VHH binders against Probable chemoreceptor glutamine deamidase CheD 2 (cheD2). Designs and how they scored, part 11

Target 1, 172 residues: Probable chemoreceptor glutamine deamidase CheD 2 (cheD2), of Syntrophus aciditrophicus (q2lsl4)
Amino acid sequence: MNSKAIKPSCEYFLLPGYIFMSPEPYLISTVVGSSVAVALWDADSKLGGMLSFLYPFRESSAESTAIYGNVAITYMVRMFREEGAKKKNLRSQIFGGAESDCCEADQIAHENVKTARSVLKKHGIKVISEDVGGRLGRKIVYNTFQNEALIYKVNTLRNSDWYPYDGQGRQA
Short names: E, the ipSAE of ESMFold2; O, the ipSAE of OpenDDE; V2, 0.75 times the mean of E and O plus 0.25 times the DockQ between their complexes.

## First folded at step 4 (VHH)

Design p07 (framework vhh_7pa5_2)
Fold by ESMFold2-Fast, scan of step 4:
Structure p07 (fold): chain B 172 residues (1-172), chain A 125 residues (1-125)
Amino acid sequence: as target 1 above (172 residues)
Amino acid sequence: QVQLVESGGGMVQPGGSLRLSCAASGFTFSSYAMSWVRRAPGKGPEWVSTISWSGGSTSYADSVKGRFTISRDNAKNTLYLQMNSLKPEDTALYYCAKDRFVYTGSTTYTYFDYWGQGTQVTVSS
């Protein structure tokens, strides 16, 4: 018998703490509240990707995970550079970091955005767009081929809000 | 039409070496990451190794690290897998795959799109 072909979806649902990149056209969908998503794009190769992180930084690199912004962004930049991307052709976009009335949640949201900006600046990567802060959660659909994002702002992220973005990349 | 044709398999003794090749056609080979995937008798597919489209980045399954080396020749549209220190557990049908990347920092997850017939590797004492 011939081997069974594995058919990838053109859509990927990005979970917090994950990084996804591809030279192939993909629609990456994600949902952010106080968390932050960063899109990175190479104008030359059309390599695109997105990460989603929950917390601003981790001091130790031992057992580092992408739930921390400094770890996630640094790792994705290294991935792009290892693929031959040149800093002059890299473009980034920042999404999320919505604030709440709770002082603790407000501080985390603010520090997440600040961390994304500072780490990208440290790596010499231009931020061409931001949709950050405010009180509204965001649903994001990012096109890796065109470097375009569709953003839908919502008062509350509910179970029903996940339906159009939930399952295609996660079901297999 | 995307086509991937694997070759270089065969029978070898434990501790031996084999070099697999994959000839790619029907797409811009230099624009895609490529992987090796294997299927042992009675098991599902297992990811073995991935190389970026430029060749600047490589990753390996823990079971093959230090023993296998993935490489590519973009001028010839060919992917390679050098397999050293082969073990009976490496016995499988080996497939060349066009894939996409998912990274979580310390772990790489891949999803595959492949058209190869595979090449059989048998490690027996």
Scores: ipSAE 0.000, ipTM 0.186, lowest interface PAE 11.2, mean pLDDT 77

Design p08 (framework vhh_7pa5_2)
Fold by ESMFold2-Fast, scan of step 4:
Structure p08 (fold): chain B 172 residues (1-172), chain A 126 residues (1-126)
Amino acid sequence: as target 1 above (172 residues)
Amino acid sequence: QVQLVESGGGMVQPGGSLRLSCAASGFTFSSYAMSWVRRAPGKGPEWVSTISWSGGSTSYADSVKGRFTISRDNAKNTLYLQMNSLKPEDTALYYCAKEGTRFVYTGSKTYTFDYWGQGTQVTVSS
C-alpha cells in the first residue's frame, strides 16, 4: 500500500561488482561516483534487478567479473532471459559516471557510461531513463517492483556515502 | 594470500539445524564485510547473508530470513552461519566470501571462484 509496507527483508545494499535480481519487491540501494549502476526490469513479470560496475570493458573470459560493465550487463540480461523475460518487455535505467577535475576518473566515468549504453543497445534493450555524468555523486534507491528510482545527488562523496564501506573497505 | 576454509556441512533431516564455520587468513579479517553464498544443484550462486566488518549490521536473503543467523568472531578470524528449520531447498554447496574481490549472480549459474573457498556441502533430505 505505502512505502512503509516494504519489509526490511526486502532491502538489499548493492556493492560494486555485484548483480542482484528478484521477482519479489526489493529496495536496492547503492552509491556511485565514477562507477555506473544499471537497473533492469521486466514489465510483464515485474522481475527487477540492479548491477554495479567499476570498469567498462574486459575482453578476456578467463578473468571476467561483474566489476566490468560488458560482463555484468551481458550476464544480467542472460539471468533475466533464463527467468523467462522477453527482450521486448525489458527496460533499463543507467546511473552514475560522474567526472572529477583532480584525476583520471573523468575518462573512466565517460567510458563506463558509454559501455553501458553500447552493451544495452547491442542486446536490444530499451534505455528508458539516465541520470549520468556531471560532477555529483549519487545515492540511489531502486524499487524492483515499480521500476522507480530515488536519486540523491551529493556535492562530495563522504566516507558514509560508501555505506556499508568507508574508503578502506570498512563499514563506516 | 587470501585463504577461506569452510566447514560444518553435512546431511540433516528437514527441520534440523547445522552451524557452518569459515576460517579466514591472509588479510585483515576485521576490516572487511563477509558473506555466505550458496550454489544449489543446477543453479548459479545465490547470495544468502552478509555481515559488516564490526558485526554491527547484518542482512539476509528473503528465503532464509528468520531461520539463518550470520555472526563473526574477529578475535578468531572466523565467520559463522547458524542454520535452523532447514528445508530441502536449502540443499547446496555453501561458500564464504570476502567483500571487494568478487561478484555474485542471484538466480544464475555463473560465478567466480578466485576469492572463495572450496565450500561445504549441506544436504537436507528425508
Scores: ipSAE 0.005, ipTM 0.128, lowest interface PAE 10.8, mean pLDDT 76

Design q01 (framework vhh_7aqx_2; at its last look DockQ between E and O 0.55; V2 from the best seeds 0.00; counts 0 for: pae E 2.9 > 2)
Fold by OpenDDE, look of step 5:
Structure q01 (fold): chain B 172 residues (1-172), chain A 124 residues (1-124)
Amino acid sequence: as target 1 above (172 residues)
Amino acid sequence: QVQLQESGGGLVQAGGSLRLSCTTSGFTFSSYAFSWFRQAPGEEREFVGAISWSGGRTDYADSVKGRFTISRDNAKNTFYLQMNSLKTEDTAVYYCAAKTRFVYSGTYTEYDYWGQGTQVTVSS
């Protein structure tokens, strides 16, 4: 069945601490070092999205934001569910969690990946692909309609892409 | 050409009801989520409520919860704001907005298109 691949018409750059989803086909670009990005996709509706978080876990509080993996993933799953997605049709991909020469960064990177896996599992969402770990950062382009990703592994990232996270465009 | 046009505004007494409509054209209606905003004179524009693409999710500002309801009609390319139990504090210009993207980072939101606004005046 030659399903004519719908070409995405729009592009979006995803920053750490953000969640993005759209019923329209998008190319989502993002950069991850120690941070983790998660793609979520509904096979039935072809609804796709991506989140990026910086820290693995925060206890539920009024101060909890999408910078935390457990908050971001749970929130995104909720959004998909509210749009009619069924758990059985959801597919996820995990990206990032690169280690650095800093021990603290290593710990955060590992915990970020662990949290992503754990939270997705808790929600009963299948992880169909992972590209995680290593010492290189990742530049990712994700097609929300086809659930396909292009990954460039790079050795030159901004310092702000590694723990501890500082600087531009990241909201607490 | 993309168009969002508000209608249904006007003068109403406190305790009364109004139904605002936002009629759209120039884009695929079913692929957009919709929101209502309002701005009183000398005040900042504030969020009133929103409805998702599927209509499965609605959100409301605390100030209008239980009084206002948002709905959509895909066949008419129109979404609505039903306003009940209106208060003088509800007096404002009401704007409709559309987005085909959900972006979340705390309180951050992005919208693609905006209406021109419609005046709602609630008298005591």
Scores: ipSAE 0.516, ipTM 0.786, lowest interface PAE 0.6, mean pLDDT 89
Fold by ESMFold2-Fast, scan of step 4:
Structure q01 (fold): chain B 172 residues (1-172), chain A 124 residues (1-124)
Amino acid sequence: as target 1 above (172 residues)
Amino acid sequence: QVQLQESGGGLVQAGGSLRLSCTTSGFTFSSYAFSWFRQAPGEEREFVGAISWSGGRTDYADSVKGRFTISRDNAKNTFYLQMNSLKTEDTAVYYCAAKTRFVYSGTYTEYDYWGQGTQVTVSS
């Protein structure tokens, strides 16, 4: 099972503001700058998934969507619980929250990471790994079968780094 | 091959009731979550209610909470919207929608399949 089980043929490209999970082995790919991705995994069932959010908390005037960390993490925990996962078996990993020289982008990156940590703690979910902060963007490939992530750090996120994730399309 | 078909719309008096049905084919019904949306003349599409794949969770727009009930019948591959205490402001085309239980965004873009719509008209 070594070769075929290690590298799933099924891929999912995770857009910001989305949650994806599967009982089937998947490679989930995403890109984060000041945004944060959270992987969640059930050690018992091997159910795995990832979310990507851009903002820490929903403002009262905004819709409750997965683009907000508090909404996204809470919803993903409910999704896993509905599939039969027990909280004691859940493990999480946090990625992203890169800082920049822009004061507002720097603050939101920090707040996004803090929100991920606090909401996961509130739900009693153990964080087993973090790759957060610094100044480098991240391309992440998460394997739901093994609960392992490959992280590629980049000085500048290019349009090709976001494809097919962005709505603007290719730039060359 | 995949199809969602609404039925049960029509004309009803304010204070009355209607039951909308969405019959589905071409996918494994038990692996999908279902929602109802509506669009009034000149307005954008609005969320009405949702039911999770297990049926263990339902969610409703504030405007319909307590008046509308969403339900599913896995044996019939059909889900429903029971609309009670109807108001003239409930007049709209109602759309059923389906999404895999494995994806969530909180926006209509997460829905894989849509019905063609059924008209509900509430007279005063």
Scores: ipSAE 0.675, ipTM 0.803, lowest interface PAE 0.6, mean pLDDT 86
Fold by ESMFold2, look of step 5:
Structure q01 (fold): chain B 172 residues (1-172), chain A 124 residues (1-124)
Amino acid sequence: as target 1 above (172 residues)
Amino acid sequence: QVQLQESGGGLVQAGGSLRLSCTTSGFTFSSYAFSWFRQAPGEEREFVGAISWSGGRTDYADSVKGRFTISRDNAKNTFYLQMNSLKTEDTAVYYCAAKTRFVYSGTYTEYDYWGQGTQVTVSS
């Protein structure tokens, strides 16, 4: 019936290398270029979250960081599972991986998307949507309650695209 | 107003047990995950352990694994730390902390609220 309104205090701006999850409905905003964001959602409990990573892969270690895709995705899936989520109820979406004029950056973008697909497949998690590749960066606003993303593609990611949501200047 | 208050600290002999409680007010308890931290004199605050929103997952620092147990009682709005086989190095001020969200960057987890602390002293 009615959609549940998201409280003003339940808006979060997700930086690269971070994982964000909450049992409360949230609007999660992020910006990706060659980096990749992954939304994960438990249809049963409405638990939702998003991660953003810069580089595709790192060997497992106790202190591996979420800037690596394999680490970030594995950690967030584990968090969902520990909260009682069943793999059959999990849904994921992949965003980003914009191609670059530079050969090195273009390879990272491609490898990031491949890593997201591979790790989610390895965990048996459905990927229900992708908005990846192309030449344009993306601004994303993800509604964790409805499992819906608004995507705005941009010619150039500007400095202002990174910081309107930080600290005490955070958008309510 | 959101508040956390620790209790149950005190003096105990090495090898003994102590149970700390963290009582909460001003929020919906079931929407929070909780953690315990401790700080010994002259040292930085360190992570002791955490319990998830559901209560099904606990995580502990290596120094306390097997000796400490974290639990929560949503009906009583209370979060616990059971401390067994206490050692003199467990002497510290213990803090509870709460978050409505998980924010992880590899080495940092953001907590929304902190308690005032309770002293635990383990004598030999």
Scores: ipSAE 0.234, ipTM 0.656, lowest interface PAE 2.9, mean pLDDT 82
ESMFold2 (binder alone), look of step 5: mean pLDDT 79; pTM 0.808

Design q02 (framework vhh_7aqx_2; at its last look DockQ between E and O 0.38; V2 from the best seeds 0.00; counts 0 for: pae O 4.1 > 2, unsure alone 64.1 < 65)
Fold by ESMFold2, look of step 9:
Structure q02 (fold): chain B 172 residues (1-172), chain A 125 residues (1-125)
Amino acid sequence: as target 1 above (172 residues)
Amino acid sequence: QVQLQESGGGLVQAGGSLRLSCTTSGFTFSSYAFSWFRQAPGEEREFVGAISWSGGRTDYADSVKGRFTISRDNAKNTFYLQMNSLKTEDTAVYYCAAKTRFVYSSGTYTEYDYWGQGTQVTVSS
């Protein structure tokens, strides 16, 4: 196989609270502050995808939305498994969870990272890389074919990317 | 608009063979993962088999394993169900179902995005 990274011709910008996956090679770009992005990749079939979530978890099934980390991760793992992926072949990477001056957003950042780790472990999914925490936001470009990410740590990020909710569990 | 259409159904004698095909319009064929389902008179719809987006993974119901083969030909934009050693209990309406690229934010979770209208397979003794 070619040792150089392959840049896919298809691109997708992933918004917070969204899940994207495709059998075609993609460059998936996203921005995370206190939110967390998770890349998931099937090493066998090279199916890849990325999700971005705003809030750590939902214990009730009432809303069933991908804005919650436990819901989003569980949903995407199920989608990969329904496409034939085996747990032993899945690889994940976790990005984001930057600390914030706002106490609520800072606690959510920490809990988002904790939730991503816990839910992936619960499903038996290997986490092969993390780039989490700190005070800097991240711009990420994920190559689904190579399972590789380019991460830019940034001093300036849009305010909405740092504060994903309005204190009611909705995006701010 | 995305359309899914089965063809190749008909009457066949027990022990015979039949090949079903599933065609799509409105999107590229390579963006679909496909499954076959069937529904016999008076029964619930049941899973027959599936093929991944890559075509490298297949899965089959125990009742058809070893007799049915699922394949895809992306160059011909076709998805097939080859049915061999047919039995009278294979008589059913057969449905093709497909998943496209997945983009989700909120709403109802669905198993398959698109379903065909079905094609009748009748196996006579």
Scores: ipSAE 0.186, ipTM 0.627, lowest interface PAE 3.0, mean pLDDT 80
Fold by OpenDDE, look of step 9:
Structure q02 (fold): chain B 172 residues (1-172), chain A 125 residues (1-125)
Amino acid sequence: as target 1 above (172 residues)
Amino acid sequence: QVQLQESGGGLVQAGGSLRLSCTTSGFTFSSYAFSWFRQAPGEEREFVGAISWSGGRTDYADSVKGRFTISRDNAKNTFYLQMNSLKTEDTAVYYCAAKTRFVYSSGTYTEYDYWGQGTQVTVSS
């Protein structure tokens, strides 16, 4: 079956700190400012997924959640492994990490991107595309089956999309 | 209440076969991928194999490839580990585990969402 001919039948909106994957064609939508989204795709099975995280690193603990990049990416890789994916067949894309007018926000954004790159590299996963940095937010639509992404860069996002994420942040 | 229960373990001679079952309840079976692990005395728990939620893909540790097979029956909320050509080295407590296709930001991070209590498999020479 020509993968190009298959249209996604379902849609999913991905929030920060979530991981979503499917062997079925999905359109995953997400929004990232300071945060980073990572798409993971198995070329053989056409299994695709996406995660979004808010913070770069958390030390391994029982309270660690997918809001942290090192946790989220590692977890997603495990999920793919459980689906029988081989690391050599995995491809990743990185999105987000936009800078803002706040120094701390810039640091978080940069560290988020750095973490995504580092952790993916650690797992031996190839990054085939990046759309990161800059000062614009991103609205992303990712096709899990085709490993294709539409990116709309925007001037205006919700405050919650930028560090410190609506002044509240998410509980670590 | 979520439950995973292993069964089918026991004593078997080398070269023999066993079939382990993991019966589940308390969650949507079709939404989960499943894995088998084992832990021998004095050893760390090790991955044995996994099956996708769709059942379309399986993965096995090198040590059991060609000998072990994982399958699932959605109608029975049960998945299996068929173990053939058993070796003394396969002696361990075998655990079944479940992983959802969806991961949320809330809660404690663990490799798997749910675990069974384990079943003893002993392979004698």
Scores: ipSAE 0.029, ipTM 0.349, lowest interface PAE 4.1, mean pLDDT 87
Fold by ESMFold2-Fast, scan of step 4:
Structure q02 (fold): chain B 172 residues (1-172), chain A 125 residues (1-125)
Amino acid sequence: as target 1 above (172 residues)
Amino acid sequence: QVQLQESGGGLVQAGGSLRLSCTTSGFTFSSYAFSWFRQAPGEEREFVGAISWSGGRTDYADSVKGRFTISRDNAKNTFYLQMNSLKTEDTAVYYCAAKTRFVYSSGTYTEYDYWGQGTQVTVSS
């Protein structure tokens, strides 16, 4: 071991449609509105990661596989298990799925949360925490070593909400 | 100071064998996945093989499958590429690479955190 293995300042900004995982401890930051982020953690090895998806299921014309919750979650679970994580030691947390004033217009937010729950249940993954729904966007900072998240609820998500990152997750 | 150092390259006749080594320092070896890449003159760098940080998963390019084997030795902070039944087409500079960050999105290129300087492998007919 070296100091990098316990360094809390290892940071990664997670873009929508991406999956990130590492056996090294990271602070993973993301922003979700109607979209959903899922953290996955191995209690035995402390392997941790997070995904962010925009839609509940794959559309036939879509290019990005990981923007769909069913595909992204299944892929991440597979990645963890291929590295020796046992299902009984896996823990998940769900964030996001905020809705506007019209329930019909925000059907996607509700379906995103339902998909995350359903796919995780299908894989036998315990959901230990949820911060979902309502009408507020979320800024999330997830610590992969401790399996803990800091959540900021905001009325409006803006480009300036991520410093030092621009709207595409690039460092300024 | 992070360092990846290849060794074991050289000249070998077709049908022969070589074992490449990549010795590492400056990071927690057990937290990294390792890969071998190669590049022939005038060509793009090509994936050869990979081993996961747990050692439980290996993957190979179709062109080397069944002939090459990747392995790791956590006690020695070293990983290997055993190359058997070498062909003239295997002539290239071989690079070792290490990563601890795994990023996925359809069509997204996954970058490696660290690279070695390369070792020449020449297979004669």
Scores: ipSAE 0.622, ipTM 0.760, lowest interface PAE 0.7, mean pLDDT 84
ESMFold2 (binder alone), look of step 9: mean pLDDT 79; pTM 0.799

Design q03 (framework vhh_7aqx_2)
Fold by ESMFold2-Fast, scan of step 4:
Structure q03 (fold): chain B 172 residues (1-172), chain A 126 residues (1-126)
Amino acid sequence: as target 1 above (172 residues)
Amino acid sequence: QVQLQESGGGLVQAGGSLRLSCTTSGFTFSSYAFSWFRQAPGEEREFVGAISWSGGRTDYADSVKGRFTISRDNAKNTFYLQMNSLKTEDTAVYYCAAKTRFVYTGSTTYTEYDYWGQGTQVTVSS
């Protein structure tokens, strides 16, 4: 009856290195291991989105892409702001950064979470929820209408599920 | 039923002006971003201009900057392309497009659009 109470009709699967946002209600799903996903939401307009990044900072020789947390978060905040979102109404949630038995993945996981926190703080964006660390991967389903996430902790390992691989079984 | 319908195309002399309209129905207009694309005979479809769902951001191809202006009228469920100082190389079929899914890889990418119009011919004579 009330269209604002209706569940999101559309789903989007978020790949690592991508940013997705929409003013229409969506269920955004993603899988994170040592990688980190950040949900951003405007409490006023109900605009919501999610990004997934693999590495904390852009390397000198690399292009500025959403695979890097600093680039991805800064870009998403900028897009929300350019669409009229006020900083005081923005809310974020951080997911991922699990540590595996690989020492390199453990270090990247920790740095990814730390980067998400520091970049969001730099932009004055309130982090209202975190589900980070530990040793289990996560499957996340984020509802942009309600700003709510369902998190499934998983022990199944695949190169596409456990980053820092590019989804082709190669370390980036 | 979702529809995008272009109008305002036609024949115009170089240096002239033309205003294209895209009238929409079947969706929440204010939730969509809109773009214009064009395709000349034998060439790939190219981006012309875009306006965000809030109207807070516009973007243009370098070839049309300063000459073309994109705008939207939420009350009329219509968006426009005002084309000034037309050149013969602006001759093409112009398409309107709408999207509500915004996908980026750290820079703006022209992701697949949700809806497209059928096109309107613009011919600029010398």
Scores: ipSAE 0.515, ipTM 0.725, lowest interface PAE 1.2, mean pLDDT 84

Design q04 (framework vhh_7aqx_2)
Fold by ESMFold2-Fast, scan of step 4:
Order: sequence, then C-alpha cells, then structure tokens
Structure q04 (fold): chain B 172 residues (1-172), chain A 127 residues (1-127)
Amino acid sequence: as target 1 above (172 residues)
Amino acid sequence: QVQLQESGGGLVQAGGSLRLSCTTSGFTFSSYAFSWFRQAPGEEREFVGAISWSGGRTDYADSVKGRFTISRDNAKNTFYLQMNSLKTEDTAVYYCAAKTRFVYTGSKTYTEYFDYWGQGTQVTVSS
C-alpha cells in the first residue's frame, strides 16, 4: 500500500564514495555531476539503498573502495543478496554522468554510466529507470519506501543546497 | 517505550560457556541490525559481534572469532551471544546495541551509529 504510506521521517545525505542502505524508510539525498548514483531496492523486503561513485573501474592495487563503480555496485548487490533478496525482486535506477566541456570529467561521465549499466547487467539486476547524461547536474531525493526519485536539474551544484532537516536523521 | 535488556551474564570458569540474551521492545525487530560490544575496566568499548537485519550476515572481532556466535529470534524479539571457550580476557560488561542504517565506504566496519543501547550485563571469567 505504497500510495497510502506516510513519508519517510528519516533522511540521509549521501556523499561520493559512500553506500547507504536500510530496511527502514529513508529519504536519501545526493548531488551528482559527472559522478553516478545507483539506487537499489528489494520489492519483497523493502530493503533500499543508494551508492554514489566518482570513477568507473578499479583495475590495479589501489585500495578497493566504494568510490569505484564496479566495486560499489558489486558490494551493494552482494549485501542485498546476503540479506535474502532474490534477483527477480531487485530493481535499480541510475542517475548522473553529466558532461563537462572543460576537462576529463566528460570522458569519466560516459564511462561511469556505462560501468553502472554493465555491472548491473552482469549481476542480472533490472534497471527500471535512468536519468543520465546531458550537461546539467542533478539533485536527487530517493524515497526507499516508494522506490521513487525526485530529480532537480541544475547548472551549479553545491552540497549545501540539499541540507537534511534537523531531527530527521540527518547526516550533517 | 523502546528498550534493550541484557540477561545471562554472571560468573563462569575459564573454558566454560555463557549465552547472553538481549530482549527488545518498542520497535520493529526485523528492521534492525544488532551488535554486541564489551568494555573491561580501564579499556575502551570494543566491538564483539554483529548480525544483520535478515540474519544473512554476521561479523566478529578477531579476538572472539570461532568462539562466539551471534544469532537472532524474530519470533521472540530477542538476539543472543553464545560464548564458548571463555578466557579470563573476556571479562567485561557486555552491551547490546541496535541500528537500522548501514553505511559503507571501503571498510568492513559499520559507521558505529546505533539507535539504541542496553544497560550492560557483567561477565566474569575466573581462572
């Protein structure tokens, strides 16, 4: 009874290189430019989460952290599966990868989106929605109870534009 | 309304066993991950073991791995720490803790933010 559910009272601001998940309803907010965020949701258990990564692929002896899309997505899928989630009930959404004319962020943006798609496909995870590419940054509020995202496209991104409410479980 | 209540502590001889229980009320038990921590006199509080929301994931401190087992019983709103092959170094006040959020950056450790804590139960291991 998704449409009759109360709005999640708990908020979490997701930083790049972080994975957040909870079986309790949360509003997960994040800001992405050339970076990519991936939401993952279990329709059966209502376990929901979001990750945000800056770089597509870790290929060397560099520390294996959630800042790399292949590492972050693989880790989150494994955690959901270890919590009992079945692939048929998993749904994902991809956000970000905006292009920039001035630097390597343009190439990284494309590689980040391609990596998210590729890794999710390798794990057999259905991508039900994408809001990717273009030139505008994104402010995202993901609702784990409804598996829905509000996306606000902007020319200039600031972390302070997306401030969690005091007393609502803010990260701050 | 929300409570975490430890029980099962006491005095035991080295090599013996104890089972600690943490009984909970006032929240949706199945939505929470649970952990045990301990604190010996003059020492920092240390992590002992953890069990995830589904029970599908468990984690232990290296000092207790292979000797201690964490488990949960959703029907009883209770989770446990089975302590085997106890050592004098295991003497401490044991605390149960509950959380509903998990954050990961590349470490296997959790963010250590817990919504609720118990009052603690004393475990004393004699030689």
Scores: ipSAE 0.567, ipTM 0.741, lowest interface PAE 1.0, mean pLDDT 84

Design q05 (framework vhh_7aqx_2)
Fold by ESMFold2-Fast, scan of step 4:
Structure q05 (fold): chain B 172 residues (1-172), chain A 127 residues (1-127)
Amino acid sequence: as target 1 above (172 residues)
Amino acid sequence: QVQLQESGGGLVQAGGSLRLSCTTSGFTFSSYAFSWFRQAPGEEREFVGAISWSGGRTDYADSVKGRFTISRDNAKNTFYLQMNSLKTEDTAVYYCAAKTRFVYTSSGTTYTEYDYWGQGTQVTVSS
């Protein structure tokens, strides 16, 4: 990645449950364990962004929160389309969904990756790369100008690092 | 170097119209999204309307929907707020603001940090 093309003020750290997008070049950094990050990019306009979600699916008719993968991805795709992006020019990348020795975290990791793939496919968005699964967490640095990601495998995630939930992706 | 300058404010009778302009310089206009905010005496600054960098998305506060329209002219590095059917409650200092970032939170609300702000222009609506 050519970090010299991106000013220090054009760096953004993406928190879980957030969506970030900009037509200006940005380096978007995030950390994912069982959670999943999705990068979305318009090859024509160079509009780029990333979302990070914790839970796979919410069966709600309302767009409410980016913490759920189906809500977050659908919202981001809609925002890109409203900015004039054409589906044929949209590209996506999926990151995360690491497994732990806790069965609960393993379940959510698998469902998060499955949801990202399913929702992107439903919207007809090309997935051009994936770095998913395994046991190691990931630190991701995504460049919106080039549509390229640098991924670091991190051995710092433990059961104590997982977010509490009710087994169906909802916080108690 | 970077400047946002409001114009078009003034005194108008209720039911009348005004067109505010925000002229910009010192950055790439087409890469920015723009918003209007207002602040009435003794009140907090509130959102009025927004237009995205492409012009494909607009958003308005419920209090102004159907009466106000935001637009942009990339060739003139200027964006506008057309205010129709003005009410005395619309009396405020109006500010223009510019940003390159869209952030949406887990609560479903838009978190926005604006890069640049204008100095404000007074709009007074008399009965």
Scores: ipSAE 0.549, ipTM 0.722, lowest interface PAE 1.1, mean pLDDT 83

